# Ledger of designs, part 27: VH-VL binders against UPF0305 protein MTH_811

Target 1, 155 residues: UPF0305 protein MTH_811, of Methanothermobacter thermautotrophicus (o26902)
Amino acid sequence: MKGSDALIMALRNMAATLGVYDLMEVRVFLERSCRFVQERYRAIYVDAYMSMVVDSVLDLKAGFSGTPEMDDARYSLRDALKRLDEINAPTIVGLTVLYRTYVKGEPLHPPGTPFPGGFEVEKKDGVHYCPVKDKQSDNPEALCDICIARQSPLP
Short names: E, the ipSAE of ESMFold2; O, the ipSAE of OpenDDE; V2, 0.75 times the mean of E and O plus 0.25 times the DockQ between their complexes.

## First folded at step 15 (VH-VL; framework fv_firastotug)

Design q6 (from z2 with heavy chain T103P; at its last look DockQ between E and O 0.04; V2 from the best seeds 0.00; counts 0 for: pae E 14.6 > 2, placed apart)
Fold by OpenDDE, look of step 15:
Structure q6 (fold): chain C 155 residues (1-155), chain A 123 residues (1-123), chain B 108 residues (1-108)
Amino acid sequence: as target 1 above (155 residues)
Amino acid sequence: EVQLVESGGGLVQPGGSLRLSCAASGYSFSSGYYWSWIRQAPGKGLEWLARIYHSGRTYYNPSLKSRLTISRDNSKNTLYLQLNSLRAEDTAVYYCARHPSYPYWSSGLFDYWGQGTLVTVSS
Amino acid sequence: DIQLTQSPSSLSASVGDRVTITCQASQSVSYNWLAWYQQKPGKAPKLLIYGASSRATGIPSRFSGSGSGTDFTLTISSLQPEDFATYYCQQYDYRPLTFGQGTKVEIK
């Protein structure tokens, strides 16, 4: 079995164990996790993350058959798994991160996600841009280096 | 609710070492988050000393790195600080504190603090 | 290291007064990653403001934060008896984490 096939099967198996209760719990988790997001953005963050989680779980449960985006030029799957383990990421978070990054080819924050200073994640000509990408080096626990997004150009 | 209780403070001679403990309750180190030591000299400001992640990854204030060791025992849910070659200027109240885990930029904040333990370095 | 300089170092005020404390950073703090803490005698600091302008849970509306870049401000719109304390700014953009020297708000 190809590595990409193994990944999607693993994710499907993970998703299969998740139910409505788990989705309810993740909402509570996200609300707590976002408590230090600026107040004006908090609801946006929670909703965005919840949507990502729900969509990921539903897609996987439905038997998503897309081709995983496995690019050796990016952060390796092995290293991503190691990072998720190091930061003790919840299972659903790990699932979502892996699904978005290596299967869907989407950033860890959806387009429109705001950042302080009037910035936001953007998608232009098929490329995702994040205003805080270059700041990830200051926090080794951040997942930004795994994320497919590029640094937004300077204003 | 998370509670942190520091201990191990007291009078220490110059050149000696301190070993402080921070007992955490209401939360397990193995569940995540960051944990730091911060000190405050009498009548002075706050100085961040060191941080440890639940994975064991450590960060130190460069000014004290050579003398500091931060560690934890998950089985005891206790955080430790070792500071060697003590000087008079190391006299301070030492706090343990927790960092939020998310969002990633909030990991530099301190949301829970202990009551602190006083270390006095004097002959 | 990034230095944070607060002004003033101390001030005297009365209940009901508007109090303003400034924090100046030696270099620009990204994305307003600046916090304010309140510390009362014999107690640990308490988080008041994060992200330069967001109140932590349970913090009264009389506390507000503003600013960006290198200049930040904590404002107490109407000083209450329980607000007499020392206030610290803290940046969490750069390592090592650093605090301002503190501003003591005393009763006049």
Scores: ipSAE 0.725, ipTM 0.903, lowest interface PAE 0.7, mean pLDDT 91
Fold by ESMFold2, look of step 15:
Structure q6 (fold): chain C 155 residues (1-155), chain A 123 residues (1-123), chain B 108 residues (1-108)
Amino acid sequence: as target 1 above (155 residues)
Amino acid sequence: EVQLVESGGGLVQPGGSLRLSCAASGYSFSSGYYWSWIRQAPGKGLEWLARIYHSGRTYYNPSLKSRLTISRDNSKNTLYLQLNSLRAEDTAVYYCARHPSYPYWSSGLFDYWGQGTLVTVSS
Amino acid sequence: DIQLTQSPSSLSASVGDRVTITCQASQSVSYNWLAWYQQKPGKAPKLLIYGASSRATGIPSRFSGSGSGTDFTLTISSLQPEDFATYYCQQYDYRPLTFGQGTKVEIK
C-alpha cells in the first residue's frame, strides 16, 4: 500500500474509537496551545479548530473520497508524530493535525482565517502564508511548527 | 431567521453615484461574521465585489476598488455599498451575501443571499 | 486571479437524465475549496456543494461533486423538474473570490 494509504487507514481506525467526550478534552488542550493568542481572539480560534476536528472525524468515519497525494518533503510524518507525543496531544487532536496536514494538505488555519490587524492566512503561487507563524516559535505547546504555512512576508 | 434585504437600486446616469443598503434581520453584523457584495449583470455570471470583516477591515476586488466602498452601521444592522463613477457595464443586480462562520474553513462560501437590487446605468 | 471556465455553457436535457457539468480553473485550487451554486431566474443563487464534493444542508443526494486541482465536476444523477436552472462553480482558495460563467440547464 502507498504511504498515504497506510496513514489514511490508521486515521480511520483512530476515528472509529472517538465520541463526544473526546471533543471536551480538545478544549482543554487548545487553551494550552493558544495561550499566546490575544484574549479576544481565543474563542474564535478554539471554535475554528473544533470545527476542523468535527469535520475530520466525520469525514474519516464516513470513508471520505478523493485524497491528494502528499509529496512535499517539508513535512515529516515521523517528526509530526514525535511533536504530538511530546506535547501530550489528545488522540483526537493528533488525528485532526495528521489528517489536515498529510491527507488534505491544508494549513491548520485555512486561507481567510482572520488575525489581528485584518491579516489572513493566504495562498500565493501555491504556497500558504500565515501572518503569525513566527510569533508562535517560543511556545513549546504550539502546533505551528508542523503547519504547512510559511510566515507571511511583510512589506 | 436570517434575512437580507437590499435597497437603493434604480436608474442612474453614467458618471453618477449610488448607495446601496443591505438590512439584516435575525442576526447582527456585530457578532463576528463577515459579509460581501456580489453583482450579476443581466444574462451574465456572478462577480464578487467586496467583503467587510467583523473587525471592520475591508477587502475589494482589485479591478473595482477605486470606485466602490463597502461599509457598515452596526447600530442600524445595515451593510452599505457606495458606487461611484458609474458606467453602463455596472448595470447589474447587486446582492449582499453572508459567509458562514461554521465550519470555519467554509468562510469563502455564501450561505445566505438577499434577493438583490437592480442598478441600471443608462448611457 | 483564478479564472473558472465551465463547460458546457448551456445544455438541454430531459427529466431523468444524468447531467455532468465541468469547471476548469486557471490555477490549481488547493484543498478542493470549490463550490457549486444553483440559480433559478429572478432568484439568488443557492449553495449546493462545497469542498468540491460535500453537499450543503438540505441538498438532495442526486447532486454530487468531484475533482481536484484544476478540474471539477458537478453531476445530477437523475434530473428533476426543479433542477432546470443555471449552475455556477466558485473557488474560495485565492482572492478575489471568483465564479465560473455559468451553465444553463434547459428542458429538452
Scores: ipSAE 0.000, ipTM 0.472, lowest interface PAE 14.6, mean pLDDT 74
ESMFold2 (binder alone), look of step 15: mean pLDDT 86; pTM 0.897

## First folded at step 16 (VH-VL; framework fv_firastotug)

Design r1 (from y6 with light chain R24Q E56A; at its last look DockQ between E and O 0.71; V2 from the best seeds 0.00; counts 0 for: pae E 7.4 > 2)
Fold by OpenDDE, look of step 16:
Structure r1 (fold): chain C 155 residues (1-155), chain A 123 residues (1-123), chain B 108 residues (1-108)
Amino acid sequence: as target 1 above (155 residues)
Amino acid sequence: EVQLVESGGGLVQPGGSLRLSCAASGYSFSSGYYWSWIRQAPGKGLEWLARIYHSGRTYYNPSLKSRLTISRDNSKNTLYLQLNSLRAEDTAVYYCARHPSYYYMSSGLFDYWGQGTLVTVSS
Amino acid sequence: DIQLTQSPSSLSASVGDRVTITCQASQSVSYNWLAWYQQKPGKAPKLLIYGASSRATGIPSRFSGSGSGTDFTLTISSLQPEDFATYYCQQYDYRPLTFGQGTKVEIK
């Protein structure tokens, strides 16, 4: 079995164990996690994350069979798993992170996600850019190093 | 509600060591948060010392890293701080505090604090 | 380290007064990752404002925060007797985390 196949199977198996209750709980988790995000962004972030989680779970439950986007130039799957373990990420969050990063090839914040200062996640010429990518390089609790996004260029 | 209670403060001689405890209730250290020690010299401001993630990863203020050890006992739900080679300047109220989350937007905040424990370094 | 300088270091005001405290950072604080704490004598600090302008839960509306970049402000629109305290700004953009030196608000 190819490594990519093993990953998608694992994600499917993870998703299969998740139900409505888990989806309900994840919102509580996200609201708690974002409770000290600036008020004007809080709902945006929570909703964005929730949508990512729901979409990921639904795709996997539906039997998504896309080709994983595994690039040696990116964070290895092993390291990603290690990081997720280090931050004690809930299963549903881990699933979403892995699914977006290694299967869908999407950033952990979707394009259009705003950041204070008038910045946002952008997709340009097939490349995702995040305004906080390098800023979080010294934050070991962040998942930004796993994220496929690159640092947004200076304005 | 989260409750934090520091203990272990007192009078210590220069060159000695302090070992402080922070007993947490209402929340488990292993649940996904991380915790810090902050100190405040008498009549002075606040200084962040160290933090420990629920995974056990530790981070220290570079100015004190060589003398500090932050640790925890999950079975006791207790946070510890050890500071060696004490100096008069280490005289302070030492607080333990909880970070609200590991989310990058808020990981540097403190939402719950203990009452603090006073350490006096004097000969 | 990022240095935060508060102004003034102390002030006296009467009940009902508008009080303004400033916090200046040695370099730009990204994304308004600046917090304000209130500390009363013999007590631990209490979170008032996060993200430069968002009030923590249970904080009265008379407290407000503003600013960006290197300059931030805490405002008490109408000082109350219970507002006697020392206020600290804190940045959480850079490690190590750092606080301002504090502003003591005394009731005149």
Scores: ipSAE 0.667, ipTM 0.902, lowest interface PAE 1.0, mean pLDDT 91
Fold by ESMFold2, look of step 16:
Structure r1 (fold): chain C 155 residues (1-155), chain A 123 residues (1-123), chain B 108 residues (1-108)
Amino acid sequence: as target 1 above (155 residues)
Amino acid sequence: EVQLVESGGGLVQPGGSLRLSCAASGYSFSSGYYWSWIRQAPGKGLEWLARIYHSGRTYYNPSLKSRLTISRDNSKNTLYLQLNSLRAEDTAVYYCARHPSYYYMSSGLFDYWGQGTLVTVSS
Amino acid sequence: DIQLTQSPSSLSASVGDRVTITCQASQSVSYNWLAWYQQKPGKAPKLLIYGASSRATGIPSRFSGSGSGTDFTLTISSLQPEDFATYYCQQYDYRPLTFGQGTKVEIK
């Protein structure tokens, strides 16, 4: 059994035990975490991540099996797990991050996610671009080092 | 109630060393926040020195990195700052401060500060 | 490092006055990641404003912030006796974190 198959099986086993109570915990965690996000963006970020969590759990419960091959040279699972522990994230948040990164190959902020200054996450020619990736390299709370998005091109 | 209390300040000769403490009550350093040390010279502004994560990972102001060590002892619920090779310009009130959340878009804010401890480096 | 320069360095005002303080950054502060703190004599700083214009929990509505890019303003619409203090801006876009030099608001 490949390392990627072991991860997918672990995520499915975890998802099988999750219910509405676990989703409520995620909402509380996200609301608390975004307490000092600029007011106009706060609900947008919380709602976007909640949608990703719900979709990830539903996909895993349905037995989704068409997954991309993991590229362990680019995205260190061990480092991702350590980072998730550092922020004391609920288990279901960790499940979502791992599923999106290593199974779906999708960025941690959905395309169209707005940022101050009129910027947003974009998908162009199959590549995801994030306006803040390079500026977050020194932010220890950011998971940008495990995000598949590239820095948006300079103007 | 949440309280941060700095201690360990005092008079030190140039070239000396000192270890500052920040004791927490009503709050645990294990709760997943980041913490920083910040100083203020008499009659001057504020200068950020260093931060430490829940995990023990540390970051320093590059101008001071070689002379500072930030650390934490969860069993004593206490944050530390080791100051080495002290100079007259290190005379300041030293504060410990709490970062309010882990969401990276708001990282770098301080929602609670201790009352400070004075370090005086004689000339 | 981003330098923040506040103006004025000090001002005198009476209870009830409208007070404005400016903070100018040496580089654009992305995403309006700019905060304001109040420090009373003998006390630690207290967070007032974050994200350039959002009040922290429990901060009275007489405090407001505005601005973007390199130019930011803190306004106290009707000065109260407890508002005589020194005010600092702080950017949290770049590392190291940096503060303005302070603006002392004194009773006239």
Scores: ipSAE 0.048, ipTM 0.661, lowest interface PAE 7.4, mean pLDDT 79
ESMFold2 (binder alone), look of step 16: mean pLDDT 86; pTM 0.894

Design r2 (from y6 with light chain S28D E56A; at its last look DockQ between E and O 0.70; V2 from the best seeds 0.00; counts 0 for: pae E 8.0 > 2)
Fold by ESMFold2, look of step 16:
Structure r2 (fold): chain C 155 residues (1-155), chain A 123 residues (1-123), chain B 108 residues (1-108)
Amino acid sequence: as target 1 above (155 residues)
Amino acid sequence: EVQLVESGGGLVQPGGSLRLSCAASGYSFSSGYYWSWIRQAPGKGLEWLARIYHSGRTYYNPSLKSRLTISRDNSKNTLYLQLNSLRAEDTAVYYCARHPSYYYMSSGLFDYWGQGTLVTVSS
Amino acid sequence: DIQLTQSPSSLSASVGDRVTITCRASQDVSYNWLAWYQQKPGKAPKLLIYGASSRATGIPSRFSGSGSGTDFTLTISSLQPEDFATYYCQQYDYRPLTFGQGTKVEIK
């Protein structure tokens, strides 16, 4: 069994154990996490993350039938697990991050996600760009270092 | 509720060393939040010194890195700052402070501060 | 490092006055990651404003923040006796984290 098959099997088994209490825990976690996000963006980010969590759980419970998108060494699973432990993330958040990063090959902020200063996450020619990635390279609180998006070109 | 109490300040000689402590109550240093030391020279502004993450990862103000060590003891719920090669310019009130969030867009803010402890470096 | 320069360094005002304090950054703070703190004599700083314009929990509405790029402003719309303090801006866009030199507000 190749590494991506083993990961998908582990994620499906984890998803099968999740219920309504786990989703409630995630919303509490997200609301606490975003309490000092600028008011304009708070609801946008909480709602986007909840949607990603729900979609990821539903995809995995339904039995993901596609082909995993990511086996790239640049997205080390070991580094992702370390980072998730560092922020004390709930299990379901960890499942969502791993699923999006290593199975779907999608960024941790969907395209169109707004950032202060009029910037946003973009997808152009199949490549995702994030305006904040380089500024967060030395920030231990950010997950940008495991995100598949590249830094948007500097203006 | 959350309480931060610094201690270990006092009068020291130039070239000396000092270990400051920050005891927390109502909150654990082993949680997924971040903590910093910040100082304020008499009549002057604030200077960020160092930060420690719950995992033990540390970051330092580059101008002071060689003389400072931030650490913690989870069993005592205490944060430490080791100051070495002290100079007159290091005379300040030293604060420990909590970052309010593990979300990166709010990292770098300080929502809880201790009372401060005075370090006086005199020859 | 980003240097923050506040203006004025001190001011005197009467209760009820509108007070304005400015903070200029040596580089653009492109995401408005700028905060304001209040520090009363003998006490630690208290967070007032984050994200340039958002009030922290429990901060009275007479405190407001504005600005972008390199120029930011803290406004106290009607100065109260308890607002006698020193005010600091702080950027959290770049590391190391840096503060302005402070603005002392004295009541006439």
Scores: ipSAE 0.023, ipTM 0.636, lowest interface PAE 8.0, mean pLDDT 78
Fold by OpenDDE, look of step 16:
Structure r2 (fold): chain C 155 residues (1-155), chain A 123 residues (1-123), chain B 108 residues (1-108)
Amino acid sequence: as target 1 above (155 residues)
Amino acid sequence: EVQLVESGGGLVQPGGSLRLSCAASGYSFSSGYYWSWIRQAPGKGLEWLARIYHSGRTYYNPSLKSRLTISRDNSKNTLYLQLNSLRAEDTAVYYCARHPSYYYMSSGLFDYWGQGTLVTVSS
Amino acid sequence: DIQLTQSPSSLSASVGDRVTITCRASQDVSYNWLAWYQQKPGKAPKLLIYGASSRATGIPSRFSGSGSGTDFTLTISSLQPEDFATYYCQQYDYRPLTFGQGTKVEIK
């Protein structure tokens, strides 16, 4: 079995174990995790993350079998798994991160996600840009290095 | 509610070592948060010392890295700090504190603090 | 390290007064990753403001934060007896985490 196929199967198996209760729990988790995000962004982030999680779980439950984008230029799957393990990411979070990054080719924040200073995640000419990408280089717990997004250019 | 209780403070000789404990209740170290030590010299400001993630990964203030060791015992739900080669300048109240989350936009905050334990370095 | 300089270092005020404390960073604090703490004698610091302008849970509305870049401000609109304390700003944009030197608010 190709590695890409193995990943999809693993994600499907993970998703199959998740139900409504898990989705409810992840909402609580996200609200708690974002409780010290700036107030004006908190609801936006929680809703965005929740939507990503729900969409990912539903896609995988429905048997989505997209072509994984495992570019050698990106963070390796092995390292991503290691990172997720290191931060003890909940199963549903890990699933979403892996699905978006390596299957969907999407950033961990969707385009339009705002950041303080009037910035947002953008997609231009098929490339995703994030305003905080380089600011997380010294944060070992951040997943930005796994994220497909590039650093937004300076204004 | 999260409760943090520091212990181990007291009088220590210059050149000696301190080993402080922080007993946590109401929350588990392995649950996904991480924890720091912060100190405050008498009448002075606050200085971040070190933090430890629930995975065991540690980070230190570069100015003290060579002398500091932060650790934890999950079975005891206790955080530890060791500081070697003590100097008079190390005299301070030492606090343990919890970071509210590992989310990058809030990971550097402190939402729960212990009462602190005083360490006095003097000959 | 990022240096935070508070102004003033101390001030005297009366109950009912408007109090303003500033915190200046040695370089830009990104995305308003700046917090304010209150500390009373013999107690640990208490989180007041995060993200430069968001009040922590249970913090009275008389406390407010503002600013961006290198200049931040904590304001107490009407000082109450329980507000006499030392206040610290703290940045969480860069490691190591750093605090201002503190501003002591004393009773006039």
Scores: ipSAE 0.503, ipTM 0.869, lowest interface PAE 1.2, mean pLDDT 90
ESMFold2 (binder alone), look of step 16: mean pLDDT 86; pTM 0.894

Design r3 (from z2 with heavy chain T103Y; at its last look DockQ between E and O 0.61; V2 from the best seeds 0.00; counts 0 for: pae E 7.3 > 2)
Fold by ESMFold2, look of step 16:
Order: structure tokens, then sequence, then C-alpha cells
Structure r3 (fold): chain C 155 residues (1-155), chain A 123 residues (1-123), chain B 108 residues (1-108)
């Protein structure tokens, strides 16, 4: 079985255990975690994260039949699974990260996600750029090392 | 109610060592994100010393790295700072403080502070 | 390391005055990751402002923050007796985390 098919099956199995209360609990968690995000951006970030989580779970529950995209990038699937275990990631977080990274080929923040100072996540010539990736490079709890986005170039 | 209480300060000799404690109540160090020690010399400003993440990973102010060790004991719900090779300039009130989140936009804020413990290194 | 320089180092003001304190960074704090703390004698600092302009929970609306890049400002629109304290800015964009030297606000 191709590696991407095995990953899709594993993700569907994980999604099968999740219900509406799991999604509601994630929203409460995100609102608490974002309480010190600047007020202008707080609702945008919580809503963006929730949309990403909800879309991932619903796609997998509905038997999403898209073509998996998997890249032999610097950070392999094995390393991502080890990383998620090291931070004791909740099932729904792990599912979302793996789905977006290895099935959709999308960053952990959608393009257009705003950051203070007029920065945003961008997609240019098939490459995603995140303005704050390097700020998290030495944070062992950050998932930026798993994220497919590269650091935005300096102005 | 979240409360952080530092202890272990007092008068110490130059060249000595000291271990400061930060006990938490209404809050568990096993369920938070990361924590720091900050100090303030009498009549001076604030200086960040070290932080420890939920994962146990630590970071230190480079100017003090060789003399500090930050740690925690979740079973005692207590954060520690070990200070070695003490000098007169280490005389300060030492605070422990909580960071509210892992995320970059709140990384480095301090939303709860203990009341501090005074360390005096005899001149 | 990024250095933060506050101005003035101290000031005298009367109750009801508008007070402005500035914080200048040695490098741009492009993401507005700049906080302000209030510290009264014998007490720990208290967070007033985060993200350059957002008030922490329970902070009166007379406190406001503004600025971007290298220049940031804390304003107290109508000084109250309980506002006589020392104020610190703090950047959380660069490591190590650093604080300004403080601005002492005293009774005129």
Amino acid sequence: as target 1 above (155 residues)
Amino acid sequence: EVQLVESGGGLVQPGGSLRLSCAASGYSFSSGYYWSWIRQAPGKGLEWLARIYHSGRTYYNPSLKSRLTISRDNSKNTLYLQLNSLRAEDTAVYYCARHPSYYYWSSGLFDYWGQGTLVTVSS
Amino acid sequence: DIQLTQSPSSLSASVGDRVTITCQASQSVSYNWLAWYQQKPGKAPKLLIYGASSRATGIPSRFSGSGSGTDFTLTISSLQPEDFATYYCQQYDYRPLTFGQGTKVEIK
C-alpha cells in the first residue's frame, strides 16, 4: 500500500473518534490560548484555526477522495509523528497537522492570515511563506518545524 | 485563584550558591505553557534570566547562562532557579512569572508574577 | 540583544494631567510585540498593555498604548493618585527578552 494511502486510512480512523463536543472543546481551548493576541486579530485567528480543524475533520469523516500530496521534504512523516508525540499533541491537533501538511500540502495558517505590521502568510510560485517561522525556531512546543511554509524573505 | 510564591532568598556569601523556589497554587505547572525567572536589583530595572517550557526545555539569558539552572518538579508543583558563583551584583529581588501561551504573539509576556524573594550577596 | 530606551527617566505630574511616556527600540519591533508594565514600590510589576496597544484585563481605559517599529508610547489620559509608579516597556519580539530602564511618575 502506498505510504499516502496508509496515512489517509490512519487519519480517517482518528477522525472517526471525534464528535461535535471535541470541536467545541477545541474552540474553548483556542479562545483561552489567544487571549493575549491583539484584539484586532483575536477573532480572526480563532475562527481561522477552527475552520482549519473543522474542515480537516469533516473532510476525513466524509471520506474525502482528494489526491494525497506527499513531499520528501526535510521533515519526514516519521519525524512529524515523533514531534507530535513529544509535545503530547491532542488527537484532533495531530490529525489536523498531518492532514494539512501531508495530504493537502498546506501551511498550518492559511494564506492571507494577517499578522501585525501588515504581514501575512503568502503563497508565491507554489511556495508558502510565513512571516514568523524563524521566531519559533527554538520553541520546542511550536509546530513550525512541521509546517510546510518557509520564512518570508526580508523586505 | 492563581498564585506564585517565591522563597529561598536571604543573605549569602560571595562565591556561594543558592536555590530559589516558586510554589504555585490554583495552577499546575504540568498544565501550563512556560515560565521564567526575572530579577530586579535595588533601584534598577528588570532583567529576564531564564525560562522553562512545558516540555522541560530551557533557555537562559546569555550573560548569566553558566551560573543559572532553571528546573521544575511537577509532583511538588514547584519551579526552581539555582544560582552559582554569586557576586554582589546578583543582589536583587527575584520573581517567577508565568507566560500565557506557546504562540508567537503572546510568547514572552508575563501575565502572573510572584511577589518576589530578596537575595542579598554580602559586599 | 535589543535595547529599549524610555523617555523621560522620570517626571513630575499633577492629578488630572495627561502623561506620555515613550519607549525607543534599538531595532524595529515589526510585529508590535511590545508590552507596558506598572510597578508600585515593594510590588511586582503588573501588565498594563500588550501588543503595543491592547489593554490587559481590568486596566482602566485612561491607559493607552500606541506606536510601531522603533517608537512606542504609553499615555495616561487623566492621571489618578494611584497611577504614581514606575512604568516599564518590554519587547517580546527578540531574544533575550528585554525591558526598558523605567520611567518614574511622581507627584508634582
Scores: ipSAE 0.049, ipTM 0.657, lowest interface PAE 7.3, mean pLDDT 79
Fold by OpenDDE, look of step 16:
Structure r3 (fold): chain C 155 residues (1-155), chain A 123 residues (1-123), chain B 108 residues (1-108)
Amino acid sequence: as target 1 above (155 residues)
Amino acid sequence: EVQLVESGGGLVQPGGSLRLSCAASGYSFSSGYYWSWIRQAPGKGLEWLARIYHSGRTYYNPSLKSRLTISRDNSKNTLYLQLNSLRAEDTAVYYCARHPSYYYWSSGLFDYWGQGTLVTVSS
Amino acid sequence: DIQLTQSPSSLSASVGDRVTITCQASQSVSYNWLAWYQQKPGKAPKLLIYGASSRATGIPSRFSGSGSGTDFTLTISSLQPEDFATYYCQQYDYRPLTFGQGTKVEIK
């Protein structure tokens, strides 16, 4: 079995253990996690994250396989797992991060996600750009180095 | 509610070491938060010293890194700070504080503080 | 390290006064990662404002924060007796985390 196939199977198995209660709790978790995000962005972020989580779980439960986006030029799966473990990421968060990054090839913030200063995550010509990518490179708490997004060009 | 109680302060000789404790209640160190030490010299501002993640990863103020050790005992739910080679300038109230989350939007904030413990470095 | 300079270092005011404290950063603070704390004598600091302009839970509406980049402001619209304290700005964009030197608000 290819590594990418193994990952998908693992994610499916993880998703299978998640129920309605977990999906209900994740909202509370996200609201708590985002409670110190600037007020004007808080609801946007919580909703965006919730949508990502729900979609990921539902896709995996439905048996979605997709086309794995494994690229050696990106943050390795091994290192991603280490990072997720290091930050003690909840199962549902880890699942979502791995699914988006290595299966769906999507950034950890959806396009359109706003950032202070009038910036947003963008997709241009098939490439995702994030205004905070480089800034977070030295943030050990961030998962941005795992994220497939590139740094947005300077305005 | 989270409660933090510092202890271990007192009078220490220059060149000596301090070892402070912070007993936490109402929350576990292993739950996924950051914990820091911050100090405040008498009549002065606040200085961040060190942070420890629930995973054990540590971060230090570069100006004091060589003399500082932050640690924790999850079984005791206690945070520790050791500062060696003490100087008069190390005289301060030492606070332990909790970061509200490891989320990058808030990981640098402090939502809960202890009452502080005074360390006086004097011959 | 990023330095935060507050102005003024101290001020005298009366109950009911509008009080404004500024915090200037030595370099731009990204995404308004700037907080304000209140500290009373013998007590630990208390979080007032986060994200430059968001009030922490339980903080009265008379406290407000504004600013971006290098210049931030804390405003108390109508000073109350319990507001006499020292206020600190704090950035959480760069490591190490740093605070302003503080602004003491005293009774006139």
Scores: ipSAE 0.451, ipTM 0.860, lowest interface PAE 1.4, mean pLDDT 90
ESMFold2 (binder alone), look of step 16: mean pLDDT 87; pTM 0.904

